VHH binders against q9ybd5. Designs and how they scored, part 23

Target 1, 159 residues: q9ybd5
Amino acid sequence: MEGEGLLVRKIRSGVVIDHIPPGRAFTMLKALGLLPPRGYRWRIAVVINAESSKLGRKDILKIEGYKPRQRDLEVLGIIAPGATFNVIEDYKVVEKVKLKLPEESQGVLRCPNPTCITRKEREKAVSKMVLVSQDPPAYRCVYCGTTVMGDEIHDLISP
Below, E stands for the ipSAE of ESMFold2; O stands for the ipSAE of OpenDDE; V2 stands for 0.75 times the mean of E and O plus 0.25 times the DockQ between their complexes.

## First folded at step 7 (VHH; framework vhh_brivekimig_d4)

Design g5 (at its last look DockQ between E and O 0.03; V2 from the best seeds 0.00; counts 0 for: pae E 17.6 > 2, placed apart)
Fold by ESMFold2, look of step 7:
Structure g5 (fold): chain B 159 residues (1-159), chain A 119 residues (1-119)
Amino acid sequence: as target 1 above (159 residues)
Amino acid sequence: EVQLVESGGGVVQPGGSLRLSCAASGFTFSEYAMSWVRQAPGKGPEWVSYIYSSGGRTLYADSVKGRFTISRDNSKNTLYLQMNSLRPEDTALYYCAKDFYSWEKFDYSSQGTLVTVSS
């Protein structure tokens, strides 16, 4: 019965990601490089398995002082489409975005085909993956036609 | 060693039907998603359909949606593709593939199964 201060506390500036499917908050932190040692510069609050009227259960991620890049929004949309991304400035939500699967991903999702030209060490071609299904999530490489689906997509996010 | 053996191809008239089979061995079939892939002469491979290991999720290329049905029988280690309302553009060698990564590395002992749709 306790108030908002037990689960979520206000931050002055940064981001709050709400309605994350349960179990995915740490996947997000890892994919964005926000875990120690490289990510130990931000104050991070993680709420695991909170009650959600929308999802039944959810994770919540609050990152103080974090300024997201456009790539970060792509990564988060791949991991948790449907989650709510809030930008906080001066204790107020200044932008609210529903995360979604990007229609295309350039340089973010790697192609899983080891012989694809985008997997060559010379780094001549940047990967380009096009969304071909929302449910299940699926992307197809524009260079070799390889399709990746479901949770395997998360393993293809470039560090 | 992983083996996938396709069968059931043939020559049919436009509008006809065929059912392809893929017999799998050398791996635990029930633990892997499977795909059908086709390759027309002189063209690159085209992904056709995908089915999760449980059979609970399927996905189709737009070119075959509504006409083809992928299915599997995990007790027989067999993948199927029911092809209805066949068109001349469906003419190709058809292959099955284990998961997303194996389809570009054909087993050289396998030639796929040829489907020819000719009026």
Scores: ipSAE 0.000, ipTM 0.126, lowest interface PAE 17.6, mean pLDDT 79
Fold by OpenDDE, look of step 7:
Structure g5 (fold): chain B 159 residues (1-159), chain A 119 residues (1-119)
Amino acid sequence: as target 1 above (159 residues)
Amino acid sequence: EVQLVESGGGVVQPGGSLRLSCAASGFTFSEYAMSWVRQAPGKGPEWVSYIYSSGGRTLYADSVKGRFTISRDNSKNTLYLQMNSLRPEDTALYYCAKDFYSWEKFDYSSQGTLVTVSS
């Protein structure tokens, strides 16, 4: 799973995300909290604008030593639906997941409405967004009904 | 055009019960969570309760927890609020809401329903 374009060595253990839409690899790193300086905990390879027979161009992300959380799949699915998430052990793919937009997102996407009940700390209401469109991606807050679309969704991912 | 019509208010003694209804039209009711808010005389509006679109989860203000129950019938496009153990401090105009905005800009286009709790 080295991808196309640039030569990057295989990782022994960690994750490989392939078929990322161009330009979204760093969005993923940010959303996962893996940008420097925290990111220096892992060995990270970022391939930008690699050739892709399927997509024309793609990004690839390799994170050696990274152990994904369940939340990570949701986050990555929001950022890059259709990308392939690979778990690597002993230089082999042991698990392959096609990322997808979650039908429901709880506690991950913040409501952009500052007056929403979920934005009031005293109420302790956890954000909950529901998928209302896949193309373009769109989510609606179950509390106030605010709808967000497109790349704006990425900015709402809670750290 | 979104329309919300509240009903069921009235005068009750402390400890009494009322059931409010909200008839919704002009939007796909089942796709939206709904809320009850209230405004007491001389006071600002107060959030009371939320219910998810599916009705599977509910939230309450601390002031009404254990006494009020929010529910909905999506087949009837109707929101409900069962109020038990009513107190004088529950006296207010009660509104149902689809969208949650700032209290200063809250849409009071609906008439609301008046609940008066007094001995």
Scores: ipSAE 0.017, ipTM 0.267, lowest interface PAE 6.8, mean pLDDT 86
ESMFold2 (binder alone), look of step 7: mean pLDDT 81; pTM 0.826

Design g6 (at its last look DockQ between E and O 0.80; V2 from the best seeds 0.00; counts 0 for: pae E 3.1 > 2)
Fold by OpenDDE, look of step 7:
Structure g6 (fold): chain B 159 residues (1-159), chain A 119 residues (1-119)
Amino acid sequence: as target 1 above (159 residues)
Amino acid sequence: EVQLVESGGGVVQPGGSLRLSCAASGFTFSDYAMSWVRQAPGKGPEWVSSIYSSGGRTLYADSVKGRFTISRDNSKNTLYLQMNSLRPEDTALYYCAKDFYSWEKFDYSSQGTLVTVSS
């Protein structure tokens, strides 16, 4: 993971996300709420446009001390399906997960339609979006049928 | 600190036009969808329009569809609302908001811009 591009120190514990499509590392940080000033809670290294035999170019994200939630994996999967999520403990990879588009998103992707039942305060309906296409990515609201595809899906990620 | 500054409001006759602007700062403008909302006197906030971060897709309330056009210039960190064929019922304080959802919390840190449609 560190043999290509800029030299970055190994982290003792935290997360390393590899094989991120170029330009999406910051999107990830934004979506996870890890941009400054909140991000100063962790040590974060961002490598952009590193050489990749698989992708040509890639981004790399290292977040030391970060403990991911299940929601985080979903968000990351939406932003960069196919990227590799590595959990680091004692300078070693202890878990490796290939990120993927969730088949169903509850509460993470919110319907952009303000008339949707999930957007009404008086209603208790939680947003529910279902994957209807892998490539390009597309999600459909199960309540109102609104469909969003491509990178526009990123705009639906609830902060 | 997120800052949104609306401008372009004024008094117009029915059938007139106005163009609102929203200058955004304190965040990466191009990474967020943006919305226009309005609040008429004595009424709650009403969603008017939204635009995706790329500007490729737009959404409109039925009440303004065909008359209003939302657009953005990411290079200028500016959101726009072209309002044509204005009606008295369009009279309101207009706010711009970050993303599709934030306006629901009535977190208006801005002063808004007043649009008055009157004969």
Scores: ipSAE 0.809, ipTM 0.899, lowest interface PAE 0.6, mean pLDDT 92
Fold by ESMFold2, look of step 7:
Structure g6 (fold): chain B 159 residues (1-159), chain A 119 residues (1-119)
Amino acid sequence: as target 1 above (159 residues)
Amino acid sequence: EVQLVESGGGVVQPGGSLRLSCAASGFTFSDYAMSWVRQAPGKGPEWVSSIYSSGGRTLYADSVKGRFTISRDNSKNTLYLQMNSLRPEDTALYYCAKDFYSWEKFDYSSQGTLVTVSS
């Protein structure tokens, strides 16, 4: 949060996501459905390209009134592993989570192969993508073996 | 507000070639994978090909592997399908779709582009 008091006021309740790799703040907002056209339900502050002792440069998100769901933390971990997710209540951090690439994803990352058994409604199989590399990030479908890596993993987060 | 406009269809003899285009607007094209889907008369939609947002990796239905090539130009917001060695069974109305998944729920109220392969 270094320098944050100079740019953005403290929030009473909500979420602060810090140490976001530069350039990913808007990707995160889009993936969570927090931008128009859904209307203005949350007050959002975005700091782009701030100095970071940890990363050199970073993005920061402050989302007032936002109450994260479990799926949200998985999505964020896929987009910005290593970022710090802070839950704020009464102007204080009540929970701090370091976002990480999930070892496996069930239902959030969907297999891109249309012939995979998980894409067939009759079969009732839920997608399961397993982390097979941290650097570069890579996931493999346990059913059909399709592998995806790098920023292309974000294509697997379905609408 | 998403718009996808297909073009490049026509009538061609077996063994011929066509190149389809899909002009995209109303979204950040370079952030999304894209797909081609076709629908023959009296049949449901059939997935043809998909391409990752990066443009480097592709997926094909077995029926078109080796004959069709999907590509994209992110600077022009345009998706392409090069169709070679066309067969009568490739006759269909062709549509493009955003991402790997949305084509399955398309109602296909948009125009599409008709490809007819006949002697």
Scores: ipSAE 0.344, ipTM 0.709, lowest interface PAE 3.1, mean pLDDT 84
ESMFold2 (binder alone), look of step 7: mean pLDDT 84; pTM 0.853

Design g7 (at its last look DockQ between E and O 0.91; V2 from the best seeds 0.00; counts 0 for: pae E 3.8 > 2)
Fold by ESMFold2, look of step 7:
Structure g7 (fold): chain B 159 residues (1-159), chain A 119 residues (1-119)
Amino acid sequence: as target 1 above (159 residues)
Amino acid sequence: EVQLVESGGGVVQPGGSLRLSCAASGFTFSEYAMSWVRQAPGKGPEWVSSIYSSGGRTLYADSVKGRFTISRDNSKNTLYLQMNSLRPEDTALYYCAKDFYSWEKWDYSSQGTLVTVSS
């Protein structure tokens, strides 16, 4: 009953994240807090395992009306470095950002070591993780030296 | 609705073993790291162990390292804690938590699974 079958409609305003490595779209939605209950107010289209001239295969995420914060772009860069973040206004792309691994993360990546001083509520210390490898991605806590790499990094994103 | 149901506790003599289970539902279990936390009567919560979402790496409190083993089965949405060489100081209510962090701000004053080590 839809006339074109494979066409995902253009959005009037919001964001389109393209060139996502296959399998990471849901990780992005979780990390952005866009799953229910908060996410049910957003119109979200997810394309899984689409063809890509650059990656072979990719995921695509379209979120109508979404206005990202600076923290959200850092989160997306950690999950899908190299993906393209497009800001849409009035059906047109008004900004493109190539997502990248941040050189350091304060407060977004939280140290997984429960005895780290950043895990003590009374100390008020904010986590600081520094990038120590691009490929594979790896971060190290500046306080206790705990190092995390690869997909494990996604477990460290603080809600 | 996130649900975590602990089981496998009981009474055991010092040096004994128990295996705890945590059945998870209402969220995508395989996307989250998981933790075990314990609370002795009248004391605050104490972190015991955590495991990454992939099951590839594990973390332990010094007091249980070498005696306890955390594991997970993502196909069954289940977290486990194998407890060996149990000591009287391991006596506590044990409960599981989603991710590395959420247990720090929760008040775990109710359910869980009771482990009692005495004789």
Scores: ipSAE 0.276, ipTM 0.682, lowest interface PAE 3.8, mean pLDDT 83
Fold by OpenDDE, look of step 7:
Order: structure tokens, then sequence, then C-alpha cells
Structure g7 (fold): chain B 159 residues (1-159), chain A 119 residues (1-119)
């Protein structure tokens, strides 16, 4: 967790996300709503392009004091499947979760098609996207069939 | 603070062309999809076009497909809308919006740019 490259202190409590694909740490912060100014509520360390025996290069994200929601795991799984999500308490890892692409996303990934029924306020239909490919990642709207793949999926993450 | 400033509107004859620009600040522009929306007098907002953050994929309303082109320059934090073959029904106040969805909850934070198509 001390990482290769730049040294970052251990956090007492919060989360550490390791093995993030290079360049996606800020995408995560955005998706979690932790960019400034809201992000100043927590102490955040971002390590970019750290050496990784597994990936070559990786990002690391430490958020001290952050309490993750269930939705957060889904969002992070979408952004960085395979990354490791660590819950820290008293300077120790108390939970470790390998992030993964959700098979189904309800309410998190919104259909980009404005004519989709889920985009109609009167219909009260909640967005529902299903995983149709792992590599590259791809999700399809169960209502209108719109399919989005690759990093463009990140643009579908609702704030 | 998110700021979006539209420009490039004006008066044109049917069949004419305009190029709108949207200068974005207050957020990491390259991390968000962007959209164009328009509102004609007496009507509600109408989605026009969207572009993914990378600029690699675009979406268009049927009413503008083949005539309008959305693009972006992430290095300049600028969104564009090239409008060709303009029609009177394209007359509206044009707004740019962050992501695919934010325009649905119109907050009138932007002034928009007026496009008038008239003979």
Amino acid sequence: as target 1 above (159 residues)
Amino acid sequence: EVQLVESGGGVVQPGGSLRLSCAASGFTFSEYAMSWVRQAPGKGPEWVSSIYSSGGRTLYADSVKGRFTISRDNSKNTLYLQMNSLRPEDTALYYCAKDFYSWEKWDYSSQGTLVTVSS
C-alpha cells in the first residue's frame, strides 16, 4: 500500500483503491463526486503512474475518512474492473474487495438516448443497463437497446 | 463554479449556416460528455445533440441529423455546433449543457445564444 514510487502515508480510516489503471484515478474522483470543492471534506491522496508489477503502471487513490456507499462499489467497478478496494480502520485493511463490472446496473448508468423511456420524467422508469461484454466493457439499455462500450461507459455514470 | 458561455448566434436566412461555440470552465471539461439544447419561444427545451467526453461518438436529434455537427476541443475547453441548412424551425435560444442529462433540470444558469432563421 505504500506503493512503488512516491511515498504516501498510511491513512487511519477510509478507503484505499489500488491497481487502478493509469489515468483513471481522477475519473473515479469525478464519479464519486469528490472533486473540488466537495472533495475538500476528505483528505485525498492521488498517486499517478506508480510502478506496478502486475500492470506496469497504476494509479492509487487514498481517501481518508470516506465511508463508501454500495453505489460507490458499482461505480468504481465500472471505471476500474480488477482494481482492489480496501477499507481501512485503525491503519489496517479490514476489508478487501476486488472491483468488477456489474452484470446489471440500475440507476447508476443512464441511457444516453434522450428518447429512451428512462429519460422521460413522466414514465418513472429507472435506467437499466446490462453487461453484454467484458472486454471491452459494453452495456446495453434493456429498454431501447442503446449500447455503449469502452471508456465511453464512464460518461453514463449519473452524478 | 461551473460556467458555460455560448456564442455564435445570429440572424440567417433559410439554408444558411452558423457555428456555435460554448466556452466551459469550472470543471474538468475532458471528463464530461456535453450537449446542446435549444428552446424556441413558447416551447420547452429540446435536446439537439450530445458528444461523449472523448469526442469519438456523437448523438443527434432526428430533426437536426445530417445538418448539424457537434464537436469539441478538449484542449480549449470548448464545445461546438456547426449548423448547416438552417430552417425557420431551428429558430431558438441555444444552450450548452454538461453531460447527457443535466439539461433536463433546466436551471437557467446560462444565457444561451439566439439563433434566428428568417427570410
Scores: ipSAE 0.781, ipTM 0.888, lowest interface PAE 0.6, mean pLDDT 92
ESMFold2 (binder alone), look of step 7: mean pLDDT 81; pTM 0.828

Design g8 (at its last look DockQ between E and O 0.74; V2 from the best seeds 0.00; counts 0 for: pae E 4.0 > 2)
Fold by OpenDDE, look of step 7:
Structure g8 (fold): chain B 159 residues (1-159), chain A 119 residues (1-119)
Amino acid sequence: as target 1 above (159 residues)
Amino acid sequence: EVQLVESGGGVVQPGGSLRLSCAASGFTFSEYAMSWVRQAPGKGPEWVSSIYSSGGRTLYADSVKGRFTISRDNSKNTLYLQMNSLRPEDTALYYCAKDFYDWEKFSRSSQGTLVTVSS
């Protein structure tokens, strides 16, 4: 991350997500509900197509002042498994988490099938999707069996 | 502010065709799935079709499958619905909605476009 300092200054506190696949930084912001105007609550830096020895190119996301929730890690793991989630305090990384695909997603990924029981308002069933493939990523609804894979999974993320 | 403006509705005879458009603004269009919903007089909203953000996958209600085609042009921030072989029961006010799910709460933020299928 030292080399990245040339592009964006260090943040005092917040989160830095590194090694994001190119083009997914904005997807992350969308999924977290941090696109404008809501995002103006924080200082957000987006670096796209930065050089990466590991990936060739990568995105970087810095959100100063942001305090992540557990749900956020799940969402980010879905969008960019393998990316690195860093918690920053006093300009230092105090926690580092490698993002991963959740084995089970409850309430975050919604079934795209409108006839699914989880899509009926009268029902109290909460969406539940299970990971059925790592590469490409694929999730299956435990109720109706609908399976979604690849980047299309991102569209299932509940706002 | 999210804005969705539907157009292309009109009066057609059974068996006719229409092409609806939805101009989207106020959000990153290419990052969201989009849906078409319709509401007939005296009835609740009915899901018609959805398309993933990339446009590579589409979903249809059984009532319109094989007759309607949803598509999108992300470069133009526009959603489309090609309606063929129209039937009287397709008569409704048609709305476009952001995402797969927003229509469930069906906040009428747009005017919709009226499709009337009649002899």
Scores: ipSAE 0.614, ipTM 0.812, lowest interface PAE 0.8, mean pLDDT 91
Fold by ESMFold2, look of step 7:
Structure g8 (fold): chain B 159 residues (1-159), chain A 119 residues (1-119)
Amino acid sequence: as target 1 above (159 residues)
Amino acid sequence: EVQLVESGGGVVQPGGSLRLSCAASGFTFSEYAMSWVRQAPGKGPEWVSSIYSSGGRTLYADSVKGRFTISRDNSKNTLYLQMNSLRPEDTALYYCAKDFYDWEKFSRSSQGTLVTVSS
């Protein structure tokens, strides 16, 4: 059905992420481990470049039946700070969270420096990246001092 | 299923050049950083180079800086390695890998392409 003012029908249960800056919905699916072919096991709706009173344009992501994991808010906050994460039960929003950049990331953001102690197989150090700028977003590795910023941070999210 | 097919290897003299290609399928290539890794006979894998998903930033092992250039064409799902000023120590099987090289998580999914630098 079309015409009730919805681009995509409501979901009964799962997650809706709204106010995503344009172009980041697929990056979110990658970070959740839901890009094809794995994503074909889920009912997923992706709206690209929808109108937004807040942003001008936005992406929207709806994942039916998805139960969010503890690390998902950190991962999605790195990709789309300021976006709205909605938990849906029985067609109603039961929880609503504004995503934000974490002040630090341990084990989630990898250091891109291949000679970092956290990248060596003989070492047991877990990566730790600390936020050093909100705008543009930037993180620095606590072990080797390597700094990454902008959309390239998204490549560093551990699977 | 992720598939990576390397090509462009061969036998060259020291000082020569080769260009390797990696054809990718079974995943959304443009969303991933990519890496080249090599393995010399009897040695463990050695990271060579990586490129971010956008193609904007590249990383190189010290042993290849200034001689090798990594690049990608997201419209063709293809990763490249231009190798110049080749040395005997560059002799190895070369593999591409999805994402950044991670010593703990590296899993070769292909046979690679052999580069032999010998006179």
Scores: ipSAE 0.277, ipTM 0.672, lowest interface PAE 4.0, mean pLDDT 85
ESMFold2 (binder alone), look of step 7: mean pLDDT 83; pTM 0.850

## First folded at step 8 (VHH; framework vhh_brivekimig_d4)

Design j1 (at its last look DockQ between E and O 0.71; V2 from the best seeds 0.00; counts 0 for: pae E 7.4 > 2)
Fold by OpenDDE, look of step 8:
Structure j1 (fold): chain B 159 residues (1-159), chain A 119 residues (1-119)
Amino acid sequence: as target 1 above (159 residues)
Amino acid sequence: EVQLVESGGGVVQPGGSLRLSCAASGFIFSDYAMSWVRQAPGKGPEWVSSIYSSGGRTLYADSVKGRFTISRDNSKNTLYLQMNSLRPEDTALYYCAKDFYSWEKFDYSSQGTLVTVSS
């Protein structure tokens, strides 16, 4: 990621998520638990509606000092499949990950059905959602069969 | 700080109707599913209904299906619960909750609104 013409400067270390569909940067922050006040632990830049040769318009998210977890990549993949997750060290991209919809989500996407076994405290079943469609994205609970698609999937992301 | 303020409760006769409202603040309302839960005297919390952030899909407990309707106005940061054909067993303190899950912990972040169905 070159960052030329961007409104914000490069970060020394952290992550840059590029090619985010417009409007989803804040969704990402929310899902990662990085909205204020929690977000003040990091320096966060949000660029919305930036020009994109690939997408026309895109969002960009920069989080300085952020250390991604595996779960984070899953969450981000759910929110913005196709976006590029860049790990930055010393102002350089040291790793690039193309975000994608996970084929299976355990513990991240929770079943919205309160009668589902995964929603029963007495039960120790962990939520398990499987990808059943790429476009539009759709996940189905392996326990009760509840299916959620589109942006509504975002509502299932566990805090 | 997340704030949820329920209103619209009251005393009604069996078969009556009420419309509850929940005014939400302190978070991006349109980004979250919302739920109604209720707690009857001497009982634990019971899930009533949920609605996705977009408002396009709704879920209901079997006990209220066909009688209750959950809706939302994201422009007003308000959640609604239309309750028709009320029954004595619907008597409870009604709470709104953020997302599908938060009510499970029942953090008592809101005061609730009391619905009493009695002859």
Scores: ipSAE 0.806, ipTM 0.895, lowest interface PAE 0.6, mean pLDDT 92
Fold by ESMFold2, look of step 8:
Structure j1 (fold): chain B 159 residues (1-159), chain A 119 residues (1-119)
Amino acid sequence: as target 1 above (159 residues)
Amino acid sequence: EVQLVESGGGVVQPGGSLRLSCAASGFIFSDYAMSWVRQAPGKGPEWVSSIYSSGGRTLYADSVKGRFTISRDNSKNTLYLQMNSLRPEDTALYYCAKDFYSWEKFDYSSQGTLVTVSS
């Protein structure tokens, strides 16, 4: 992570998400609730369209002081599978996680079918979406069979 | 503050066509799915159609499939509903909504646009 010529200074503590497919950094911030007004307390650096030997181009996201929950890692894996999630302590990477599409999502991805039993709040049925394709990414609702794919999956992330 | 303003309604004969528009402000329109919902006199809200944020996929209620087309122009922050082969049962006040429709959570915060199909 250390290198000469960094555009944004290193953070003491927090997270760095590297190898983000280009164009997805702001989608990640929105999905995590880190944009104003609710997320205004975080120091955030975003690098867009940097060169990458692995991807050709990438985005990079640095969030100082951020402590992610397990749900956050699931959301990030849906938006940027293959990206590298780095936990930083005392300016050092202390943990690395390669983000991946979850095989199933319970309560995080909503079913888009408005008549699905999971959209009837009174029935208390929690959404369950299962991965049916990696490339393009695709999920299917276990209750009604509705399938969604590609970047449209991002619309289904529960606020 | 999220603002949605519907327009394009009117009186038309059965078999006719109308195009509804929804002007959106107060949020990043291109980040959200959008929906059309209608309410006939004396009835509860009925979901009509939804479109994903990219405009790539669309969903329709069975009652309107093949007759209505939802679309969006993200550069103009505008949602559209092209209604063809209109029937008297399509008579309703039409609303646009941010995100996918939920029966239990629909909020009538806008005026809507009235469509009347009458011979």
Scores: ipSAE 0.030, ipTM 0.483, lowest interface PAE 7.4, mean pLDDT 84
ESMFold2 (binder alone), look of step 8: mean pLDDT 82; pTM 0.832

Design j2 (at its last look DockQ between E and O 0.92; V2 from the best seeds 0.00; counts 0 for: pae E 2.4 > 2, grease 24.3 > 24.2)
Fold by ESMFold2, look of step 8:
Structure j2 (fold): chain B 159 residues (1-159), chain A 119 residues (1-119)
Amino acid sequence: as target 1 above (159 residues)
Amino acid sequence: EVQLVESGGGVVQPGGSLRLSCAASGFYFSEYAMSWVRQAPGKGPEWVSSIYSSGGRTLYADSVKGRFTISRDNSKNTLYLQMNSLRPEDTALYYCAKDFYSWEKFSRSSQGTLVTVSS
């Protein structure tokens, strides 16, 4: 992109995530299930610590040929609220979404408490984590009350 | 491939101490929470302790609180378990697992390290 400092080729189709706070690109790849070895099936460009007029510095993630899933917006919104998720077709942005913290998460954020009822496989309770703070981000388990804040929330994303 | 190699086990008398290590490779260790799990002879796996990816918070089973300390060194891709005041009930094969959750659903991918506490 213009003014990035590093030249990265445009992709014909796929997903571009821009305005990622620096240091979160790999966490995003983890959340999408795209860290190696699985990530070797995709053409992925990762730009770390690029210049940003908006943030000072940013990460950028380009995934060629990737068809976005609805859960992608949820998981990436948890990792980088405020980042821009772009769907690319024929070298053009056809959809642009500003990522947001979901108000609640069912089945995506899983409670880290091993004694929580949602951690017992024979129980039929699906994890439910509710947003209790935007800044800093914080989620609380509705079943056991466990609360997780900041970057630690990223550890709760199930594959 | 994901690889977890445990070491530091051995035979020790009750009241003794051991320090276990888990060397990790094949994944981005600093992006994952980690857990210690143990399996006594003839029993199913039992969660022991977990640590967040940052190393900032820890969780312990009631049976080991105050005696065991989990830690990690993300620069060395290594997870640790300091085990003090060991009891015969702590005798088990100890292994590490990636994240808070995977030890419940997947077969172990590692050999573990045997801890025997006996007179």
Scores: ipSAE 0.417, ipTM 0.742, lowest interface PAE 2.4, mean pLDDT 85
Fold by OpenDDE, look of step 8:
Structure j2 (fold): chain B 159 residues (1-159), chain A 119 residues (1-119)
Amino acid sequence: as target 1 above (159 residues)
Amino acid sequence: EVQLVESGGGVVQPGGSLRLSCAASGFYFSEYAMSWVRQAPGKGPEWVSSIYSSGGRTLYADSVKGRFTISRDNSKNTLYLQMNSLRPEDTALYYCAKDFYSWEKFSRSSQGTLVTVSS
C-alpha cells in the first residue's frame, strides 16, 4: 500500500481502492456517482496502468474526504472483485476490505430487459439479480431470467 | 450538463431507410449504455433499442428486430440507429437516452428527431 502512491500523495482521510483491473477506475467513479462534475465535491486521484506485482498493471482510485455508503462495497465488488477497499483516517488505513462479487444484488443491478416486471414502475418490484457464474462474472434476473455476463454487468449498475 | 442531440429524421416512404444520430456530451459516453426511445403521436414513450457501453451487445424491441440496428462510436460520442424497411407505424419522435433506464422517467434532455413514414 505504501508503494502505491508513487504518482500521488497520501490522503489524510477518505478511501483508497487498490488493485483495480486496468480501465475500471472510471467505471468505479461512475458507479459511485463521482464522475465530473459531481465528483468535484471531493479530491479525486485516478491512477491508471500503474505497475502491479500481482496484476501486472492496475488502476488506483483515491477519494479524499469521501465517506463510503452502504452500497459502495457491493457496487465496487461487482466492478472489481479482488480489489482492495481501504478506509483512510489520519493518513492511516483503518479498515481494509477485499472486494467480491455479491451472490445477490437487490436494487443495485437493474434488469436491462424493459419488459421485465422490475422495469415497470407501477409494479414497484425491486430488481434482483443473482450471481450465476464467477468467471466470467454473470448475473441473472430472478424475474425474467435475463442474464448479463462480463463487463456488461457494469452497465446494469443503477445510479 | 448532459446533452443529447438527435438528428437524421425526416419523411420517407414505406420500405425506406433512415439513419439517426445522437451526439452526446456532458458525460463520459463510453461508460454508459445508450438507448433509443420513440414516441408516436398520442402514445407514450416506447423503448426501441439499447446498446451496452462497449457496443458489443445490443437489444431490440420485437417491433423493430431485423429492421433496425443500433450502434455507437465511442470515439465520436455518437449513437446511431439504422432504420430499414420502415413502416407507417414507425412514425414517431425518436429520442436517445443515457443508460437503459433514464427514459422511463420521461426526463428528456433533448428535443428528439421526427421520423415520418407515409406513402
Scores: ipSAE 0.762, ipTM 0.875, lowest interface PAE 0.6, mean pLDDT 92
ESMFold2 (binder alone), look of step 8: mean pLDDT 82; pTM 0.837

